# Ledger of designs, part 94: VHH binders against q84jc2

Target 1, 232 residues: q84jc2
Amino acid sequence: MSKMRNLVEEKFLEFYESWVIQLELYLHQLLIAHNNNTMSETELRHLISKLTTHHKAYYTAKWAAIREDVLAFFGSVWLNPLENACSWLTGWKPSMVFRMVDRLRKSRVVLVEAQVKKLEELRVKTKFDEQKIEREMERYQVAMADRKMVELARLGCHVGGESVMVVEAAVRGLSMGLEKMVKAADCVRLKTLKGILDILTPPQCVEFLAAAATFQVQLRRWGNRRHYVTHS

## First folded at step 7 (VHH)

Design g53 (framework vhh_7z1x_3)
Fold by ESMFold2-Fast, scan of step 7:
Structure g53 (fold): chain B 232 residues (1-232), chain A 125 residues (1-125)
Amino acid sequence: as target 1 above (232 residues)
Amino acid sequence: QVQLVETGGGLVQPGGSLRLSCTASGFTFDDYAMNWVRQAPGKGLEWLSAISDSGGYTSYADSVKGRFTISRDNAKNTLYLQMNSLQPDDTAVYFCAKEYDLWSEYYTGSSFDYWGQGTQVTVSS
């Protein structure tokens, strides 16, 4: 099992490193666009589309990988410890993106009242969906320690024959449940992202995406310099 | 309507090869990951392989690694499964399955969003 997980981890690590390099290139383009008032709406929409496509590419690859090994996404080897510590069900916590939205209220590209109302409605809905998934996760974690699971674990200690097959079937069931929860969380993430982009104007979308990508890139850099000593 | 049509199944001798095709319609094919799944007589569904929207990432079940290859042609809205070194245990109905809409907030908990009707593969003994 560990050898199989290592191969999946290596494949996704290779994918993820390339994906992050491309994200940094897109971030550079977003920052140029944000600082440049000469880009047309069509050019801005094209750049926003590139970022949206890039994020969708991550999730289509992730969903293919979790079919093979969902556990690779819990404590991912392609993420540093800080990135892993900030993860909620194998990715970013959906409600956290509204912190990036709050920054837009202080920008030169001001949100209008109708946008503020729609963003608040989306924030409330996102938090509700997030809490629903957290309740499912709690139920799943409790089920790990119920009487039936304890009995199956005891049978597994005998190693061999039908008891091994029964335990393996139970473990497969647990993995399928985790896959279901990860997919539900990813749907909330992408629905939240799409909702924000649908509410914002193209210049506001560029600023939002730049803020989100900057945070992701900086979090990775901060974690990569994990050893930190304050000057005495 | 979403429609997935599998073709390419048939009778083949042990050690032989087959290439399955799945033609998709009714949705934007290049926005979704795609899967191959099979069901042997009297057994449950077994997931075999997945491919990302662009084809940039593929994954396989242990039972078919090194023997089967998943691929896609987004210009033709077609998914493929190249099956080599076929053995009697590969006898099953093979289904093409579409992944969920990644923007959907109504994830239903089912393994896949949509399934084809299947194509029969029989490996003669």
Scores: ipSAE 0.517, ipTM 0.803, lowest interface PAE 2.5, mean pLDDT 84

Design g54 (framework vhh_7z1x_3)
Fold by ESMFold2-Fast, scan of step 7:
Structure g54 (fold): chain B 232 residues (1-232), chain A 125 residues (1-125)
Amino acid sequence: as target 1 above (232 residues)
Amino acid sequence: QVQLVETGGGLVQPGGSLRLSCTASGFTFDDYAMNWVRQAPGKGLEWLSAISSSGGYTSYADSVKGRFTISRDNAKNTLYLQMNSLQPDDTAVYFCAKEYELWSEYYTGSSFDYWGQGTQVTVSS
């Protein structure tokens, strides 16, 4: 009997490659919509909905995957070294998307005063939520160096049935702590994205999503070029 | 008013099969990951399987890999668990569980936002 096992890293790699290909197709549609200026508000809302659904598909898949192996997301094999270097707690840093929002203020897309105020309030809240998670991660890392945890790690060096069970339980507890932090970070990402989209008009949403998708796609292409040269 | 209603449990012999269904209402079903979890008599909750919002990604606990298959029909707001090669150790109450709101203010700990009432599965000869 062979073991019927799917490795999280390999399975999520296949998922992610397909997800990025679809993101590139949506980016093409966003750029056409932005440049043509012929689409109705209803058509723009449908396109924005497709992008929102696509991002939800990513996060629901990620949350399913981290339940099996959260550590796969710390130094992900489906991301090139450049993408990994730009990651904050397994994904994009939420406050950084406001740099893309700032470009909307400099383009021909006019943000009204009420939108500017709401975006600034969202930026402040996003930075506060980031700092809260960073403090939780610091506390987690400090707790890993706790005397009792060090003793459990020492016990893990002994090959004995009774000690193995205790160590396995402790490792599961540590993984659950990381899962909680990753989910908290993802919630900040998604509420920041939703908040921006709720504040912007449909044409502004299209421009914002196009900028975000362009950055993600280009970062991957830049890193893949280096990866083929350096790691091939 | 989130409602999750599990059906399909019952008594089955070792090596048998059952298909569990979970009908969801009170939320936008296709926005959420869904899970199956179980609780055996006198034991804690055990996560079994998860499925992404689109059905494009699935995951499984080692104890059920190759034997159980999770699926969903978003048009019918229904989650499924096909259970094959059932063993006495699979005897438990099986729960449908909704993942947390992706847009929530803050994730507070448990992996699941809402649970159904459960359906009893008994594997015995």
Scores: ipSAE 0.593, ipTM 0.841, lowest interface PAE 1.6, mean pLDDT 84

Design g55 (framework vhh_7z1x_3)
Fold by ESMFold2-Fast, scan of step 7:
Structure g55 (fold): chain B 232 residues (1-232), chain A 125 residues (1-125)
Amino acid sequence: as target 1 above (232 residues)
Amino acid sequence: QVQLVETGGGLVQPGGSLRLSCTASGFTFDDYAMNWVRQAPGKGLEWLSAISSSGGYTSYADSVKGRFTISRDNAKNTLYLQMNSLQPDDTAVYFCAKEYNLWSEYYTGSSFDYWGQGTQVTVSS
């Protein structure tokens, strides 16, 4: 039995590193498209489609991984400490995306009033959904503490295999609850991303995706520089 | 509109092998993770394996690690489960299941949004 071969952390680390390399290649294409005014709407939509497919690949891989080990996503080994410090329920806080949108309002690419109104409606809805998840997370953490206390009490009173089976069942229950919470958060993330892309024109989508990818890549580089200096 | 059809089940002796297939229609197959789940007689549903939209990531339940291999052919809209070293306790109805739609819908707490009809696998001498 190989521990390394069967570790979710190792497998997802390999996946994530490849996924980030491809994100950087797509970022390069987005920056070229943003600076090139000769691309057709069809060509821009094709590039946007590549980015949305890339994000879908990440979330489908993440959901496959959390079915096996959701805890691998809390304090992830494939993220540096800076990336982990910025995480909200195993990923970016959805409302943070609107900071990228706010930059679009102040850029050369002008948002029309109808788009601004729809983006503000989406922002309000996103914050409402975040608050619902935060309340559910608080309730879940209380329930987890209660279950853990009960199982620890049982473990203290029992000897042998029956105690092991009961503890394993409780841990499975905790993991399933966390999986559900992470999935709810990811749905808010993807709904928010899709909502923004549906409101923006193709050139604005390219600028938005370029800004988001630039920030993600730079945050990783900033954190990795600290790690490199500390380790090296 | 969404349809998942499993094939490849049957009777096999302990230590034998079977390959299950699931043909998908009515949705963009390469946009979603796909799963295999089973239900043994008198037991609840057990998740077995998942594969990401591109096939770039796979995951497995501890009960099947090293014995089962999940794969997909996006050009054919088909999901596979290669089952080796089959044991009597692998006897179950095997279901193909589509992952919840992360892109357009709120997560409702359901494990999957669509299931196939299932295919029976019986492991006995």
Scores: ipSAE 0.622, ipTM 0.848, lowest interface PAE 1.5, mean pLDDT 85

Design g56 (framework vhh_7z1x_3)
Fold by ESMFold2-Fast, scan of step 7:
Structure g56 (fold): chain B 232 residues (1-232), chain A 125 residues (1-125)
Amino acid sequence: as target 1 above (232 residues)
Amino acid sequence: QVQLVETGGGLVQPGGSLRLSCTASGFTFDDYAMNWVRQAPGKGLEWLSAISSSGGYTSYADSVKGRFTISRDNAKNTLYLQMNSLQPDDTAVYFCAKEYDLWDEYYTGSSFDYWGQGTQVTVSS
């Protein structure tokens, strides 16, 4: 264990590295399925199920971790600087996945008009839910600058008894507020992902999941190339 | 028809051990994170431990780290809490709690989706 990381950071880093290795193995299977076009609908649904189970495993682990230390997810040590720069409230920005959906419109298996309409309705709702969460984050940040919080911070600089307890209670409240916001954002992410998968056919789901996993894996590789040349 | 049934509570001496079990039915157990929460007499709810859907990640409140171990058996739809080095202030009703359906439900701001009825643990000489 290292002095640079707390227990939650080290434990989740270990989990995340294993999770990404398995994601890369699933990506390989998705690319084979997409290119060969010989798999049955049952086989494609089974592969899609493995990916959705894998993503669920990530979010159940994340929610377990944030109950113990939500701040570990702001500037995560298991993500490189490029991955962190692309993060929105501790994860991918939900509306971003519609860029990957746009790729499907150029695919050999063309989306039917009914699917295009449903995807556009989902995109609009997802952006609305994002904006709602962003307004909540703004309110949270404004509350941090409230007179009460500023006075508590000032009091925390003084020596003597009860002021320590009051500051600790305020910090606890801050963490609870962040946890609530992260959970709200993750629910929008999962509802968006589920919504897309519910609209798409199994071959289109495979293509979409392959595009999403490819982007995630490549972003990590691009960011990792720069790590050793960073000025200390 | 979600049901969570806790068992294994009882009276133990300080320094003793207990193993709590929670049997789940009415939902796909291995899709959800599970939690243990307690309520001491005259106190609020205290979250103790969480376990991811696969069991691959666990977390603990500072008050129980190193003493309690959460685990699950997805084949049996059962959640466990192994409690060691029990102290008088561990006296509480212990609840099994299901995490939100992150795939299909709106987050309401509450901590958990569903709770069991609880099992009483009393640590006394």
Scores: ipSAE 0.667, ipTM 0.865, lowest interface PAE 1.2, mean pLDDT 85

Design g57 (framework vhh_7z1x_3)
Fold by ESMFold2-Fast, scan of step 7:
Structure g57 (fold): chain B 232 residues (1-232), chain A 125 residues (1-125)
Amino acid sequence: as target 1 above (232 residues)
Amino acid sequence: QVQLVETGGGLVQPGGSLRLSCTASGFTFDDYAMNWVRQAPGKGLEWLSAISSSGGYTSYADSVKGRFTISRDNAKNTLYLQMNSLQPDDTAVYFCAKEYDLWPEYYTGSSFDYWGQGTQVTVSS
């Protein structure tokens, strides 16, 4: 029902706005920690833990929401058009974070050879997992077209109540397939994020998380002001 | 050792209420979304409700909206399902299900990582 779908979108929009506000607060703490060389390893680990918990909270909420309405995440109303244009299977493209990691190699906190090797191995694995999901999505889209055509042909042969049940079953099947692919993509995102954090030292983790959060927050701000003009 | 133990099932009359509990152990309960799923006699599995790791977001299947309420107590590692206005068609085995690990080494495409043994709910007069 379209009304129930709209309520799911409104509910997640409310959740997401609150989640972004908290992300901005954590970003402020990350930037202070990055510019202050006096914080202890324990204090840095606590801050990193707050960020990982915050990201986990997003994905647990997202997975609860997609179980009810996965289509809400394709062209999300809580994202501006720029954010949606940069989306890959309802979220950030996993391999893009390695561009942020590349900046760490030029930072004041130098990566050691062992870390560079582990990051390169993770990059290769991430690209492989990403390509696997892209192939699965292609197969889904081809299968979806076939199933839709077959289902539409069958609608002409069924009586009213039976036709409604058949359409509902088909829609549920399509949604379940999309849910599986979105979860697979999110798992690649989370494996990539965890892998990077496991390789980096606490100061490097803070710098990486600050860079990622800064990009996310700024992308949202840029997209929200696309129709504004500045003269002076 | 991941373990999920459901309790609170039983026989209830139409229009009655039951509260199901699921006690979790062997994993960090507050890191995972949790679900309730049921299987009626001769029917497939039906997802009913999900709750985010903090409890800040909940979702429901259309068949139970307005009648069932999912909640959790992370301090007690316990998941709940409050069931009101029960109907004969709610007769089923009810399962507590842990959502797939968010930090998996390998993702197999399973919707749920672990399932409890289930608790029987029978709505009859």
Scores: ipSAE 0.428, ipTM 0.768, lowest interface PAE 2.7, mean pLDDT 84

Design g58 (framework vhh_7z1x_3)
Fold by ESMFold2-Fast, scan of step 7:
Structure g58 (fold): chain B 232 residues (1-232), chain A 125 residues (1-125)
Amino acid sequence: as target 1 above (232 residues)
Amino acid sequence: QVQLVETGGGLVQPGGSLRLSCTASGFTFDDYAMNWVRQAPGKGLEWLSAISSSGGYTSYADSVKGRFTISRDNAKNTLYLQMNSLQPDDTAVYFCAKEYDLWTEYYTGSSFDYWGQGTQVTVSS
């Protein structure tokens, strides 16, 4: 019968390259919409929905992939070194998007007092959720170091009798812990994104999404350009 | 309101094939990742396979790679699992499981948001 070889890294690389190409097409539509004063609220909401669906597709694919191999997302082969250097727990740091929101406040589109208050409340909550996850990661890293040291010491003393099954169980446990942390971090990302979109008007959502997509696309181009022109 | 109904289980000989179906209702099916999981008698739950919302990405547990194929038909709100080269240790109740609503729900640390009723697969000579 047909054998399916699923190397998570190769499969997700193919997925991600296609996903980024489509993101660039949506960015073009967002930039056109941002300067189009004739688009209805219904048309703007439809465009916003296309972007949110596109981001949902990414996270549903990511969560499918991490069930098989979460470690593929730590030092991802589908990201260039600059993108990897800017990653926080396998993705963008949720609080960073508030810098894009701050730029929105200084644009021609004025945020009303109620929106400013809700955005600040969301910012505080997002930072709190980030700190909780960072503390969990610190606890995980300490536990991993302690377990590794105990395992190495035990292996040195009892060379005979270790089965591959014991090692597999330990590695599975470590991977499950990382998977839960990545899912928690992604939840904070998506809750932050949804929270911002719920607070903003459709024209403000388009401007925000355009800013976010521009940053993501440009970061990839800057990293790829440096990689492309660098020799030896 | 969310409902997942699995069908297609039954008795099959070692080396045989079965196709499981899961019909979904009560949510926007094409917005969510879907999973297949199983529970053998006296054992815990084992995740088998996942598929992204569009079907553009699939993943598999090592125990079923090359033998099982997950697919979906978003127009029919249906998830499938094609099972080939079945072995006696594939005997289990098979469950369709919905992923969390990543845009509206908190991640609680549980593996899945919603589960189906299950369908029994027995591999025996």
Scores: ipSAE 0.684, ipTM 0.874, lowest interface PAE 1.2, mean pLDDT 84

Design g59 (framework vhh_7z1x_3)
Fold by ESMFold2-Fast, scan of step 7:
Structure g59 (fold): chain B 232 residues (1-232), chain A 125 residues (1-125)
Amino acid sequence: as target 1 above (232 residues)
Amino acid sequence: QVQLVETGGGLVQPGGSLRLSCTASGFTFDDYAMNWVRQAPGKGLEWLSAISSSGGYTSYADSVKGRFTISRDNAKNTLYLQMNSLQPDDTAVYFCAKEYDLWSEYYEGSSFDYWGQGTQVTVSS
């Protein structure tokens, strides 16, 4: 079964490349704002809003794409092997952002006790939500090896009749199950991001977003350089 | 209060074209993905097309790919569906549907957050 790259993969690749270019431009603005203590609170909030809107644009595009082909997001062609190796359910693992906050706190971000307490409460909640989704994915993977699925796979080897209809319904069910899990994971990601931004002051938000964007951009550059050396 | 109002439906001949509109109010329109879905007589709901918050990405069901075009005008809080090369099988009630708030604490597994009233499209001679 040799298939050409599908249209969803090509279309989302084009979208993602443009989205990353704009992320790099926003990263430059974040770094300037972070290094120059001259921006007003209103200007900082506007910049934070631009980043929030940019991430919303990504997730609304992703959700539109997964309605058409959720499998395109498992082993994505628009991500290099390093980015794919670091993915948890088609994106970043929500709890990893707390390690970024901890690093910033130790370097130069001064967090007050009330913020530390709220961040720890959010960390615990995020980890709980992650584990819940991981249990759902485990159940999904176990169900793939369940006797009923094995029997349906055998029936799929016979072309025609009621067997084809039953297999088609099962395959549709599998795709819908994956879509639901991906959407659940994305909601945990965005809730975690929003929670952190709600706890931090505007200057701290700028520093956090700069660190997150820097990590994402550098991970892509490291993986792309390695991928180029490996394949050319 | 979230409101979605679809217009533009009607009777059209096979091979004809129609443009559906959906006017949104009661939420920040440019923060959400929007969808078109339909229900044909005696059949279940069928998802047709989705558009990202900025309009930068669109997707389509195989049944309408190449014939229908989804678009949005965020300044007017309006979603559109341009339908070309209409077939008798396209006869259905067409609904505008709002995607879940991406900042929501829970994705409930429901298809959409809010639906419009629907507009009837009939393709016959």
Scores: ipSAE 0.695, ipTM 0.879, lowest interface PAE 1.2, mean pLDDT 85

Design g60 (framework vhh_7z1x_3)
Fold by ESMFold2-Fast, scan of step 7:
Structure g60 (fold): chain B 232 residues (1-232), chain A 125 residues (1-125)
Amino acid sequence: as target 1 above (232 residues)
Amino acid sequence: QVQLVETGGGLVQPGGSLRLSCTASGFTFDDYAMNWVRQAPGKGLEWLSAISSSGGYTSYADSVKGRFTISRDNAKNTLYLQMNSLQPDDTAVYFCAKEYDLWSEYYPGSSFDYWGQGTQVTVSS
């Protein structure tokens, strides 16, 4: 709505389109690696490192952007309606990646009991962290109905087209609160991703990352087709 | 041990330019977003600019947009701030600041993980 918000939306749209194109190229490499029995552990670790670096590039860019305008990430213009419908606090829901882990095939290495136990512990911790953030969001929404916020809304009605510094400060405070929640959610996402990659062997990591990237790319392609219109 | 060392500050006339540098050590520089922040005499901290780990995305505070440019050289572990069209109200101590590790810690708050010692910029005629 503001001139600065329009700039962030346009700038991050350009960044995101380029980032997705590179993700598709990495997905192609992951699928080749998954089907190829000649790649060494060192080569697989290098490919996994490319994907983790790519995700770091996204989240560091996102954090730079939300310092300017966190609201651009709620109902993002660079995401289609289907992608937006599947978002939880401006991104993927961390616990959903365990569904992809559960789909790991016995194509190379079977999950050993020690891995199953560590993944279950990580799943429990991830769900706990998600619920903690959801409770923070509920508290944030409830806090908007407290006495101070009601009085600030009343003051806004008396401005008559001119801003009042007190109201502007309160609105900035609301945006800062959302920024903290988005950052907390992103940390849970990345900690969950790292935890899974630390537990899995390199061939299993490749399979997992291929499944995750396939889902992300396919969801975008499905949503970009006009007949796949969604609400929420 | 994390270290951030800022250089390039000094006295400059209104309308002039300065380039600040921040040399990083003790962490994998290209894994982190980096920021520039300033503190004017008698005022609080003001965030100025951020840059993504690869340099592929940059952001700016409204007060410096169009005048300041953030950049980085990951091969040299160095962060830069090119400051053009400097104004007397740009007089402040300038700090580079490292973002939190997104991969190993739950987000601890709004503050940065680590700050440099700062470099003084004085704009006067």
Scores: ipSAE 0.722, ipTM 0.888, lowest interface PAE 1.0, mean pLDDT 85

Design g61 (framework vhh_7z1x_3)
Fold by ESMFold2-Fast, scan of step 7:
Structure g61 (fold): chain B 232 residues (1-232), chain A 125 residues (1-125)
Amino acid sequence: as target 1 above (232 residues)
Amino acid sequence: QVQLVETGGGLVQPGGSLRLSCTASGFTFDDYAMNWVRQAPGKGLEWLSAISSSGGYTSYADSVKGRFTISRDNAKNTLYLQMNSLQPDDTAVYFCAKEYDLWSEYYTDSSFDYWGQGTQVTVSS
């Protein structure tokens, strides 16, 4: 490996940095809206729509990028080590957002029984879909230790000419498998997010999106600021 | 009902240029990533390029990098592929392809949600 970053890594880094800056601006608007009791339902829905569009922009860009190089998303250079440590299949773990939803109980607008029931049904479905993907990833990892892969690895240690094309085909197959799993995981993420927003009222949506954006922004700031204190 | 209609194909000399267009209808165009793919005679499908919903991110297959440019006009529901420095090996049927609905569908396949009928590009003297 002679190049520290490929074109996808460089290009998506630029995209992601701009996307995060805009997320911080939307977070500021969400916090103002949450503290302003004079905003109309129409104004709140407009703000929620901006956040939804912003997340769609991220996932459509990600899917465009993984068509070219899915491996760039495993150990992403645009994420700091803390963000990477918290990743599950190249993004947030879908069931994690329900911890943020639970905090809505402390909001100015309390969840009604019908909403609690729908959120619990969504939580169960999300965990089921998540576990299905985890089983597929386990099968993928086991397949890496299959006899054919072990034989290809052995051949790669000797005369390369005869094995080069076979190894390259195997690597392409592995990349396609990862692409399918990443897309499946992203669909569970987006269905979970959409499901939550469909259940919540506009003020509750604003509070939820503010909590989610706050966590994402703070996690990035914590990971980017490495303060080493001398202990003596 | 989703429809994708490709236009702009034709016969072109080596080194020439063509601009392909794809007109979309039946879905909210600016919610989806869009792709260009091609199929050469006797060969399988080859992915060429993708563009994000806003046009803010683009990607390309190694075979077309530096020669092809993908773009979109969301106001016109139209996807474009500007093809420069065309070579005989670029001879193929070119398809516009819509990405899956990320918000409603469970995804388990690497293929696209919907394809157009294609437009023929022939690079020959």
Scores: ipSAE 0.701, ipTM 0.877, lowest interface PAE 1.2, mean pLDDT 85

Design g62 (framework vhh_7z1x_3)
Fold by ESMFold2-Fast, scan of step 7:
Structure g62 (fold): chain B 232 residues (1-232), chain A 125 residues (1-125)
Amino acid sequence: as target 1 above (232 residues)
Amino acid sequence: QVQLVETGGGLVQPGGSLRLSCTASGFTFDDYAMNWVRQAPGKGLEWLSAISSSGGYTSYADSVKGRFTISRDNAKNTLYLQMNSLQPDDTAVYFCAKEYDLWSEYYTGESFDYWGQGTQVTVSS
């Protein structure tokens, strides 16, 4: 009997559902803080710290999971089809967060010129790092069409102890390459997030994090609603 | 700066149990995932288990699933590996390994950021 999900997929699905519930609770706190100009800087910094810790918890869990099965993160079962369609190397595309930053320019808490300059420098660096990873992914995909890899795939069509072992070794090699690329992409994501939070004031950080969390939560709800509409 | 000290290794009979500990210093322990890795005589490094920064997620190599349990106590800056149903092929030096700083470090393609001296586990009658 075939299994539709492996143990890593089931375990991370359970983790992710819990993580998203907590993100929604933090989003509620961020929205209250954004609408309450009486909160102290210390209180705002504490809330920002909770969000950064929450994101770190996700990435440390993800990295633990990809050591066991990185392929679970390509077409993840804990994400709906819309969330998967919007994924870039198993997560959000780093440069896309600057669109959320652009909304701060329409905020009551206006960015000063020094912040705008630093954000533009960070945006350029982020796009450069992102493109570098995209080139690595293209090289990986081209290598998958290599004659040697095609021959290994052909051998995998013949079931036998020795052929199975050779194919399993090849799959492990592919997984290691993908793990390195996913980790590189996640490092760009977190460097970008940290860079933005380091440039912004605490009220601006709260507004930015609220925008990011709102987008993530709404994207999930939009994808789930579409699934319901098409299958109801 | 960073220091990882493994303890708890020793000689144990097949079917026995051992609990390894790793005490961390020089970094904010609760910000990082932690790993256990081993090296058997004449063999390469084998990753065994990982635990997320909060302890909310754990993962295991197929060779140790159901027998080993990873855990952490962030208040004590300590990582644990509970090893049950030990087999002769579990004989190895066991290393505690710190994951990369996802906030500030560039991922270099190396598996781990830091690891300790290790602790010897010998499963023999």
Scores: ipSAE 0.566, ipTM 0.830, lowest interface PAE 1.8, mean pLDDT 85

